# VHH binders against o75319: the designs that were tried, part 28

Target 1, 181 residues: o75319
Amino acid sequence: GNHIPERWKDYLPVGQRMPGTRFIAFKVPLQKSFEKKLAPEECFSPLDLFNKIREQNEELGLIIDLTYTQRYYKPEDLPETVPYLKIFTVGHQVPDDETIFKFKHAVNGFLKENKDNDKLIGVHCTHGLNRTGYLICRYLIDVEGVRPDDAIELFNRCRGHCLERQNYIEDLQNGPIRKNW

## First folded at step 1 (VHH)

Design vd12 (framework vhh_6fv0_2)
Fold by ESMFold2-Fast, scan of step 1:
Structure vd12 (fold): chain B 181 residues (1-181), chain A 122 residues (1-122)
Amino acid sequence: as target 1 above (181 residues)
Amino acid sequence: QVQLQESGGGLVQPGGSLRLSCAASGFTFSNYAMYWVRQAPEKGLEWVSTISGSGRSTYYKDSVKGRFTVSRDNAKNTLYLQMNSLKPEDAAQYYCAKTYGIYQSSPYFDLRGQGTQVTVSS
């Protein structure tokens, strides 16, 4: 069905660009069929996403969708000029090494191909928080050498919400550095 | 268009000091981490140091820790590398680069300027 995801309304639609990176995080956009269940100020469609990013004087060059579903919106709802990548990631569990590798590979490929522009990598799961924050922070720690606490603080501040899942936070702080990128 | 211009290199004796500068234009300087990379003759590019956009986080190659200090002046769009206790192995062409993250071990180096030459000889 056309059910709004649990707690979706509790989160800001889109965060700010994470300074020093090409990342911006947001919650899942909802296609037009969901709007009858939302007040005008609660709507966050694919169009609304692009309008909000433009309002920040930013431009998306890639969307990475981490949800384990296709029910919220279709790639066809996005501008043809913005590549869309689906990485099916189950919630609640720390993403496995294969998922982490796919994410790092996609990010590194985008950065190499977009060295002459300042376009952003937009990353989302359902709430744009736990899976999204984990993979962005994992990238910063493993590839960019950021201290775990600094990566988490940067993400929390820019997203406007703190990572909630203790198992994700523990893996970021105490887990091994993975050389899979 | 992103432009980076390095300066401040020169000839110095072992144990001496140099301060390198990198003038940046064509992007919002404070939004990007910056790094220093060097290349010695017949060697590949080697990461030296990274500084976050705000300047709060700094990272260094192990062999330069305690000798080199990276800093930035966001009002002037300028990056600096203070090099103390220079060793012969520090001799190289030094480049600055905008990074797409707070870099320590990323394999990607996006060099835009001509670099500045550092020579260490007795």
Scores: ipSAE 0.000, ipTM 0.164, lowest interface PAE 14.5, mean pLDDT 85

Design vd13 (framework vhh_6fv0_2)
Fold by ESMFold2-Fast, scan of step 1:
Structure vd13 (fold): chain B 181 residues (1-181), chain A 121 residues (1-121)
Amino acid sequence: as target 1 above (181 residues)
Amino acid sequence: QVQLQESGGGLVQPGGSLRLSCAASGFTFSNYAMYWVRQAPEKGLEWVSTISGSGRSTYYKDSVKGRFTVSRDNAKNTLYLQMNSLKPEDAAQYYCATYNPRYLGSGFDYRGQGTQVTVSS
């Protein structure tokens, strides 16, 4: 059972770097065992991810995996030089405070250790859209003081797809700021 | 095989001090930020402190600022937490954690067995 995720093919593999930030969002890479279910132009392996990032003249310094599964690829499929962090995040529901704080801690830690370079934080869930967009926007709003509408617009433009889940959008626009660590 | 082993916990009176240690192995310690987290009985895990891989940047939970100091010795692969002016609400099992080991269960949940801190009264 290496079935590809529903609607995975409908989404652009990798977005663009979000200007003024270290974030880049993408959909989940799929390991070699999924190739038999994909046309060559649909393939997006861990290797393909790094090739596409390089084609944008960017470099990954951290990958944050928000999927609730480990079936899509193994951390060992990534270059040993790029740290990998797994935050198990349930889809459909707004991420809980613990998940939000784990994400903020990881981002803040990376930024402090990488102030002397321009390496990116790559963030993905299954489609690189709802959970990914929520947590990136939540960080920008709560930590960087970005206006909610501006954060959402920036993410949508750079990802190439708009956040789809109304409950996520509602929480970003009208929900409380999670400022406690 | 990332390994973390905490030590230094114990019983202390309110206002007392303890120094916790965490011995790390199985990864390039100086390349990773380290965390102290704690869990009191019947409560969830609570973040306490962060230190950058180089040791230059430190962050603290508001309730421990000015009382706790995190530090590290990269030559010894050891993380420390100096706890001063301890309060009863600081009583908990204390764990060290990393943000980017090869495998994490649910982020920050990869940690040692912990060390118990009890504050009498």
Scores: ipSAE 0.000, ipTM 0.137, lowest interface PAE 15.6, mean pLDDT 84

Design vd14 (framework vhh_6fv0_2)
Fold by ESMFold2-Fast, scan of step 1:
Structure vd14 (fold): chain B 181 residues (1-181), chain A 121 residues (1-121)
Amino acid sequence: as target 1 above (181 residues)
Amino acid sequence: QVQLQESGGGLVQPGGSLRLSCAASGFTFSNYAMYWVRQAPEKGLEWVSTISGSGRSTYYKDSVKGRFTVSRDNAKNTLYLQMNSLKPEDAAQYYCAKHSYGFTTYPMDYRGQGTQVTVSS
């Protein structure tokens, strides 16, 4: 079914680029089949995503999709020029070490291949908040050595919404640094 | 070795203008976003502005929006901050930084002494 995800309308479609990084976070885009259940101002299709990124004078070089489903949009709905990576990530649970490693590997590979441009890594889950914020912050803490509270504050400010899951926040603040490579 | 050298600070009256510069070396300048951060006496580091590697995207602390403009010249490896309509609360030591966040910059992201901005009549 074409049911709108719970609370999806409560979140801003796309945040701001996180200063000092290549990350930008957003909620899941919804393909045209969902538009019957949305007012025009509520629509956020894959095309709308790219338009909003352009309006910020930015451009996407990679999309990392953390949702555990493919019902919301298809990779074919994205421009062929933008790589798409699916990392199936279960909600509610702190992502496991394999998922964290896959995310870090994808980010490091993108940065290495994109030294000569400013293209962004777009990251989303359903709301672009908990799984998305966790993995971005985990990368900043473990790979870039950012202090946990600073990473969380930066994500919250740029996304326009605060990380909600206390278990994710506690893992970021007090959990072990994961040396994945 | 990464080096950052700030200049252009000075004494200015409220409402005045200053242009700060940061000369960068030891890395591929155009590949990194750059920051301006400041620290007033007895206060912590405060993020002021960010500019993307290409210069296409700029971001500002709310209190400086419309008054400050960040820019860069990648051919000269130089970062700039044009400061207009300066207020007493803008008085601080100004640093340019590479990596991370201006207000949360690691010690290694600071290379110079910074440049002092004083706003006083």
Scores: ipSAE 0.000, ipTM 0.136, lowest interface PAE 16.3, mean pLDDT 83

Design vd15 (framework vhh_6fv0_2)
Fold by ESMFold2-Fast, scan of step 1:
Structure vd15 (fold): chain B 181 residues (1-181), chain A 121 residues (1-121)
Amino acid sequence: as target 1 above (181 residues)
Amino acid sequence: QVQLQESGGGLVQPGGSLRLSCAASGFTFSNYAMYWVRQAPEKGLEWVSTISGSGRSTYYKDSVKGRFTVSRDNAKNTLYLQMNSLKPEDAAQYYCATLRSYYTGSPFDHRGQGTQVTVSS
């Protein structure tokens, strides 16, 4: 229990807002019980997340948690005013169509209800990279009509880390566009 | 206390090269991703490059890809940025940075004083 996820310290806690979108990506926040294994400079709690977003002059309006576990933090650790959506995804595997459609529905619903503000959709998995980058890029390609290479480059630049999993990259570049809504 | 000290900036002509260094102390260097960010006069802070704590992963702003190379020496607690084929658009104050947690303040509180890069004839 309470062990830091593999390679978690290798990744930037929070990326930058992806210009032209409402997305911001980050790695999984770790609740207070993990702090005994971290130097002060290494801590990234739910509170740290919101502080880092404010330091960029941004505000979160939704968090989408793509991890397959609840061990890292709980929804109760987040401000009550910020909606939290859990979509259980398995690491290393390209998300299935049902997962992709659930992600798209959540994003579309948020955008509809937040037309008059500039609040962001925060998306994370364990490292805020592969599952996170895949679903954000899939949304941009399928819904916004962005070219796959442009979506991937935008995500990589703003996250500060490149998508690592070749199966995810290949699906984005060469896979079918999902247009069920 | 986190301390970051940049060096290696200077004046070069377009097409020239510079190697920036950042000496880090006060934290376990190899456990943190490190960043190069820059700020040109009258412009905001701009991310340039990231290197993971292990050094295995490196990432670059599109406009510097193929020209800049980030590296680190974890045994010496030093971060580097090799800048080749410099353009006038690269002229800026360059900072190395690491992201602080809530308990140590904002990301920009762990930015060094910077090193100035000027590109002109």
Scores: ipSAE 0.000, ipTM 0.145, lowest interface PAE 15.5, mean pLDDT 83

Design vd16 (framework vhh_6fv0_2)
Fold by ESMFold2-Fast, scan of step 1:
Structure vd16 (fold): chain B 181 residues (1-181), chain A 121 residues (1-121)
Amino acid sequence: as target 1 above (181 residues)
Amino acid sequence: QVQLQESGGGLVQPGGSLRLSCAASGFTFSNYAMYWVRQAPEKGLEWVSTISGSGRSTYYKDSVKGRFTVSRDNAKNTLYLQMNSLKPEDAAQYYCARYTHSLPYYGQDYRGQGTQVTVSS
């Protein structure tokens, strides 16, 4: 169906680039078939995503899609020049070690291939908040050595919304660092 | 076949206005986002504005925001760019283009032949 995801309208479409990183977070874009259920100011298509990022004087080099569905938009709706990676991630539960590893591997690979440019890694789930914020913060803590509270604050500030799931927050603040898988 | 035909360019004084048109044929116009790009002498293509297929979403280059308005008439298969408060920096060949799988400012299926805009006293 062309039903709008629950609470999707409650979140800002795109955050700001997280300073000192290549990350930018956003909510899931909705393809043209959803526009009949949206007011003009509520529309956020794949085209809208790229235009909003361009307005920030930024450019996407990779999209990581964390949703557990392919119904909201198709990879073919994205520019052919931007790689698309799907990591099927179930909401509500802290992502498992394999999911965290896949995310870290994709980010590290992108950074090695793009060390001579400033292109961004775009990360989204349905709302661009809990799964998205968890994996970005997990990367910053485990790989970049950022303090958990600093990573969370940076994400919350740049996304414009605070991480909501207490189990995700507790894992980031008090859980073990995942290294060497 | 897909065809895009621009018109409405000309010579205008600084502070003046022009309205560009783009007549589209050979495809279902309302199914595609459209954009305007421009190319000044000895410069590369520069993205100016994008409009969604429905016309509900519009985006602009920062330097033209508030001065230019993009619109479309899907019944007439025509795209428009209303340009007000024109500056010398706006002088360029203006093209309409159909959205592709590429970013608006460097990816395009089809581009028209263009219409020339000159801004001088």
Scores: ipSAE 0.000, ipTM 0.132, lowest interface PAE 17.1, mean pLDDT 84

Design vd2 (framework vhh_6fv0_2)
Fold by ESMFold2-Fast, scan of step 1:
Structure vd2 (fold): chain B 181 residues (1-181), chain A 121 residues (1-121)
Amino acid sequence: as target 1 above (181 residues)
Amino acid sequence: QVQLQESGGGLVQPGGSLRLSCAASGFTFSNYAMYWVRQAPEKGLEWVSTISGSGRSTYYKDSVKGRFTVSRDNAKNTLYLQMNSLKPEDAAQYYCAKGYTWHSSYPFDYRGQGTQVTVSS
């Protein structure tokens, strides 16, 4: 069914690029079939996503979709020039080590292949907040050596919404580093 | 130096109205998106509204939509939040915040000291 995700309208469509990184976070785009249930100013289609990124004078080079569903939009709704990676990630639970590893490998691979440009890695779950913020912060902490509180603050500031799930925050602050297990 | 100064908070009855203001200085006001955020005593910071630098784009938390209106006067370097049909759940310290760019994206680097909104009988 084409119901709008709970609280989806409460979140800004796209955050800002996280300074010093190649990350930008956003909420899930919704394909045309959802637009009957949205006012014009609430619409956020795949096309709207790319228009908003361009408005920031940025360009997407990769989209990582963390939702545990394929009902919101199809990869075919995205420009052919932008790779799409699906990592099925269960909500509410801290992502497992396999999911964290997949995310890190995708990011590292993109950065290695895109040394000659400044294209961004776009990351989203349903709200572009908890799963998205967790995995971006986990990457910054484990790979880039950022302090947990600094990573969380940077994500919250750039996304425009604070991470909501206490278990995610606690794992980021006090959990083990997942680098080269 | 960036400075943000909120005013207009106070005590209001349920169903009442308040207009918050934020006086900005130390930056080119029209070049930055501006934000209203709030915090109740036992709760985290909540985003309420965003307005682009030009004023053409506005965004609202779903629970305030239709009741709150954000606006700005770029000639006066002032941000406003018109709050109508106030509910007990709206009681909080309200802060204005400066964004990093002139577009509607919502990360901010400065927040004012806030103005208290109390909704009671």
Scores: ipSAE 0.000, ipTM 0.131, lowest interface PAE 17.5, mean pLDDT 84

Design vd3 (framework vhh_6fv0_2)
Fold by ESMFold2-Fast, scan of step 1:
Structure vd3 (fold): chain B 181 residues (1-181), chain A 121 residues (1-121)
Amino acid sequence: as target 1 above (181 residues)
Amino acid sequence: QVQLQESGGGLVQPGGSLRLSCAASGFTFSNYAMYWVRQAPEKGLEWVSTISGSGRSTYYKDSVKGRFTVSRDNAKNTLYLQMNSLKPEDAAQYYCATKLYYGSTPYMDVRGQGTQVTVSS
């Protein structure tokens, strides 16, 4: 349906590029049909996403959509020049190892193909916070060797909101490193 | 050569206001997002605010939302932070930066000596 996601208006549309990485996080864009329920300053369509990224003098090279639904926008709403990857994740649960490895493989593949440019990997779930923050931080910890507290602080600062789910934070800080390729 | 110079800090009472400035030179100012970061005694660097190169998009640390306003004057190559309703927790050395980055040790690209904000309680 055309219902605005719960608490969606409480979050900034787009964070800042996470410095030293190719990641940028944002909340789910909402296609034009949702705009009837939003004030002009609340609108965040796929077009608005690309305008906000361009305004930061950045360019998206990949979007990873972590939502469990296609109702908010369709891949066809995105420019054909920007690859789109759907990884279905359930909210509230720490993503399983299969999901983590799929995310890592997509990121590593993008980075190998984009060595000669500075294009960003855009990652979102519904709010661009818990599932998004978990997978980005998990990548930084497991692949780039960043300390868990440092990864979390970097994400929180650049997103402009702190990770809310204690089970996600606990797994990042104390959970096993997923080193299988 | 990139240069950043902060000013405008001082001593205020809780609930008071200060306006910080950052004078930038050595790069095309309007092409860069700019950041305000702070460091309190015995604490690490904390991100406070971001403004896009055009000035249209602004972002804030949750604890300062509604109290701080970042702005820029691209014709003057100057970044500003208007701080209202100051709290003791806001006392810190404030820096402007063109880059934020992270490794195993958190650090930020800061060029100047910063400007000290002290809130008497």
Scores: ipSAE 0.000, ipTM 0.142, lowest interface PAE 16.1, mean pLDDT 84

Design vd4 (framework vhh_6fv0_2)
Fold by ESMFold2-Fast, scan of step 1:
Structure vd4 (fold): chain B 181 residues (1-181), chain A 121 residues (1-121)
Amino acid sequence: as target 1 above (181 residues)
Amino acid sequence: QVQLQESGGGLVQPGGSLRLSCAASGFTFSNYAMYWVRQAPEKGLEWVSTISGSGRSTYYKDSVKGRFTVSRDNAKNTLYLQMNSLKPEDAAQYYCARSYPHTLYSGFDYRGQGTQVTVSS
């Protein structure tokens, strides 16, 4: 049951902090049981994630896991000091309003509780690209008032890979502003 | 000082082939991973391919795997994208972009002006 996710090796493990925001995006970390199927330079465990974030002189304060599975790693593989939130999202489809609301609620709650620090919100799906990029951009557009093209460009630059799903891009550019609370 | 100049775009029939080139200058080309990205009118940028600085590692968007091949000639400071079996959905402005080789840095710091690919029916 420990098959490497399709295309997972195609993506950089972790992006850069998105300037002007508290977001950083990355691909799903893989627990130690996956390492037998990976070369040493391909490994990206939960420990590797935190080491890479620290090497960027950043600190994670929250992880939002958007995958539809729990097979990749367990919350107990993360430091006890970092909150973990699971939002089950199906790939291929634009996230529904309930999912968008849950994401916005989590981000807003984190920001209220972390006004006195600069800790980051780490967001990932399987590749840290389509679902991840959509929800981060949706937040920036709907809550922060960022222009859709600017949000997408910022995400693409900082992640090091461009959003691939046209339906996600179309929704961000032309979809309604969702004023979730 | 950093410059990226794409060429090789054009009009092709479905199933046809094109080879895109990107001439790079103003930096040590072999030290940087390079990207091909594309943008159709009124749509966002879409990642197509990545090639490592040495050329040993290549990565592709799922829908182009088996059809597109990225390569580079570090002696000539040139990046290539061989596009075979072109489909109408491949029609876009194609850009090459530079990414920093440091594993902790990801992002595009320079992008060329692009070359247009049109797939006619």
Scores: ipSAE 0.000, ipTM 0.127, lowest interface PAE 19.1, mean pLDDT 84

Design vd5 (framework vhh_6fv0_2)
Fold by ESMFold2-Fast, scan of step 1:
Structure vd5 (fold): chain B 181 residues (1-181), chain A 121 residues (1-121)
Amino acid sequence: as target 1 above (181 residues)
Amino acid sequence: QVQLQESGGGLVQPGGSLRLSCAASGFTFSNYAMYWVRQAPEKGLEWVSTISGSGRSTYYKDSVKGRFTVSRDNAKNTLYLQMNSLKPEDAAQYYCATHYRSSGWTPLDYRGQGTQVTVSS
């Protein structure tokens, strides 16, 4: 259905680029069928996403969609020139190793293909917070060697909202590093 | 170069108030969201508040909603945090932060030295 996700309006639509990285986080865009339930200033369609990114003088080169649904928007609602990757990720539980490795492979592949530009990897779940923040921070910790508390602070600052799920935070701070090889 | 300088911290009793300030330079202040984050001695870094570049949108950590108010003066390149009804759990080093495009990653490049808030009787 056309029900707005719980608490979706409580979150900033798009964060800012995380400095020193290619990541930008945002909440799930909602296709036109949801607009009748929203005031004009609350609308955040796929088109609105690209307009807001452009207003920050940034450009998306990849979208990673972590939601466990296709009901909010379709890949065909995005420009054909921007790659779209779906990684079905269940909420509440820490993502499993397979999900973490898929995310890392997608990020590493994008970075190799985009060495000569500064395009961003856009990452979202429903609110652009818990699953999104976990996977971005996990990448920074495991691949880039960032200290967990620094990764979390950087994400929270740039997203404009703090990671909420304690199990995610605990795994980032004290959990094992996940190696692909 | 981005520079941020916090001030206004101090010692207050529970229920008291403080107003923190952050002087910003080296970037077009009104184009960037600003953040308050804090770190208590035995805890990790915590996001506290966000204000959009225009000042029209503000966001708060749940535990500070209704007690803290973030604001900015774009003409003076200054960010503020009005803290009312302070609790012992609010005691921390408070930092002003922004994100600025960077070609290299260095943790905490875009926050100042911080200002200490102590809440005790």
Scores: ipSAE 0.000, ipTM 0.209, lowest interface PAE 14.4, mean pLDDT 84
Fold by OpenDDE, second read of step 2:
Structure vd5 (fold): chain B 181 residues (1-181), chain A 121 residues (1-121)
Amino acid sequence: as target 1 above (181 residues)
Amino acid sequence: QVQLQESGGGLVQPGGSLRLSCAASGFTFSNYAMYWVRQAPEKGLEWVSTISGSGRSTYYKDSVKGRFTVSRDNAKNTLYLQMNSLKPEDAAQYYCATHYRSSGWTPLDYRGQGTQVTVSS
């Protein structure tokens, strides 16, 4: 259906680029069919996403969609020049090793192919916070060697919202490093 | 305030080597990826190399791969570019650069005054 996700309106639509990284997090954009249920200022479509990214003088090079549904928008709603990757990620639980691996592989592939530009990896789940934050932080920790607390702080600051799920935070802080390859 | 200062440029013969340095201040150096860019005469600014904040990831323009090595010393807030086997086409003003957001949404590109690299026999 076209029901607005719970608490979706409470979150900033787009975060800021994470310094030192190519990541930017945002909440899920909603296709036009959702607009009738939103005030004009609450609307956040795929088009709006790109407009907001441009306003930041940035450019998206990849979108990683972590939502566990396809009802929010269609890949066809995105410019053809921006690759779209779906990684079905179950909410509320720590992503499994396969999910983590898929994410890391996608990021590394992107970085390999986009060495000569500064395009961003846009990552979102429903709210662009918990699943999104976990996987981004997991990457920074496992692949880039970032201290867990630093990764979390950086994400929170840039997203404009803090990771909320304690199990995610605990796993990031104290959990084992996952295999990268 | 963010400050970047390049040094180490000079005149070298083809096949020669130079080591550029970039002294950074005014920000947490290790949190930011750093870039080397260059501008040759009558050409636009072009990307040369990138190194991640931690230094674990490095990227190079294809034409400099195998010849240039980017590195950083986060303890010294310094970025380096070792340039070996220099070619005439490498001659340019070289800049270290970073994207920095102090506030707001607009990223600011910071770069130093540059250091001149000349390659001539």
Scores: ipSAE 0.029, ipTM 0.370, lowest interface PAE 4.3, mean pLDDT 91

Design vd6 (framework vhh_6fv0_2)
Fold by ESMFold2-Fast, scan of step 1:
Structure vd6 (fold): chain B 181 residues (1-181), chain A 121 residues (1-121)
Amino acid sequence: as target 1 above (181 residues)
Amino acid sequence: QVQLQESGGGLVQPGGSLRLSCAASGFTFSNYAMYWVRQAPEKGLEWVSTISGSGRSTYYKDSVKGRFTVSRDNAKNTLYLQMNSLKPEDAAQYYCAKPLYSHYGTSFDSRGQGTQVTVSS
């Protein structure tokens, strides 16, 4: 269906680039069929996403879609020049090791391919907050050696919303480092 | 789950033509750009061509431009490579490859078993 995700309107469409990284987080874009349920100022289509990124003087080089659905938009709604990766990630539970390693592999591959540019890795789930923030922070902690509280604070500040799920926060702060990548 | 099966290779004379096919299954074919890559007996893996998910954008290795044409039929989950004016240097095992990302780049996460192309008199 054309049902708007719960609380989707409560979140800023796009955060700011996380300084010192190539990450930018946003909520799920909604294809044109959802626009009849939205006021003009509430619309956030795939086109709107790219316009907002451009307004920040940034350029997307990869989109990682963490939603467990394909109903919100299709990869074909994106420019053909921007790679798209779907990692089906169930909400509410801390992502499993397989999901974490898929995410790390995709990020590492992008960074190796994009040494000569400043293009960003765009990451989203439904609200661009819990699954998105977890995986970005997990990458920064495990791969870049960032302290957990620093990673979380950086994400929260740049996203404009704080991570909400206590189990995700607890895993980031006190959970094991996943070093297989 | 992801499966790629190439066919259409064979022996041709220099200047001849071959049409390669790749049958894809286990993923939403139209969502992914697809690659043709090749490997000659004494050489490493070499990128040949890329086609976008929609089929509107195509890219080629310089040495095959004007001779090779990549295409796809999304209704049949099939990728094609039309090879004209074949040269001895084109002899290789040809692979269909799915990129890690849905559009294109230099990385891929899956390839098929390949189909052999031999060019000799």
Scores: ipSAE 0.000, ipTM 0.137, lowest interface PAE 14.3, mean pLDDT 85

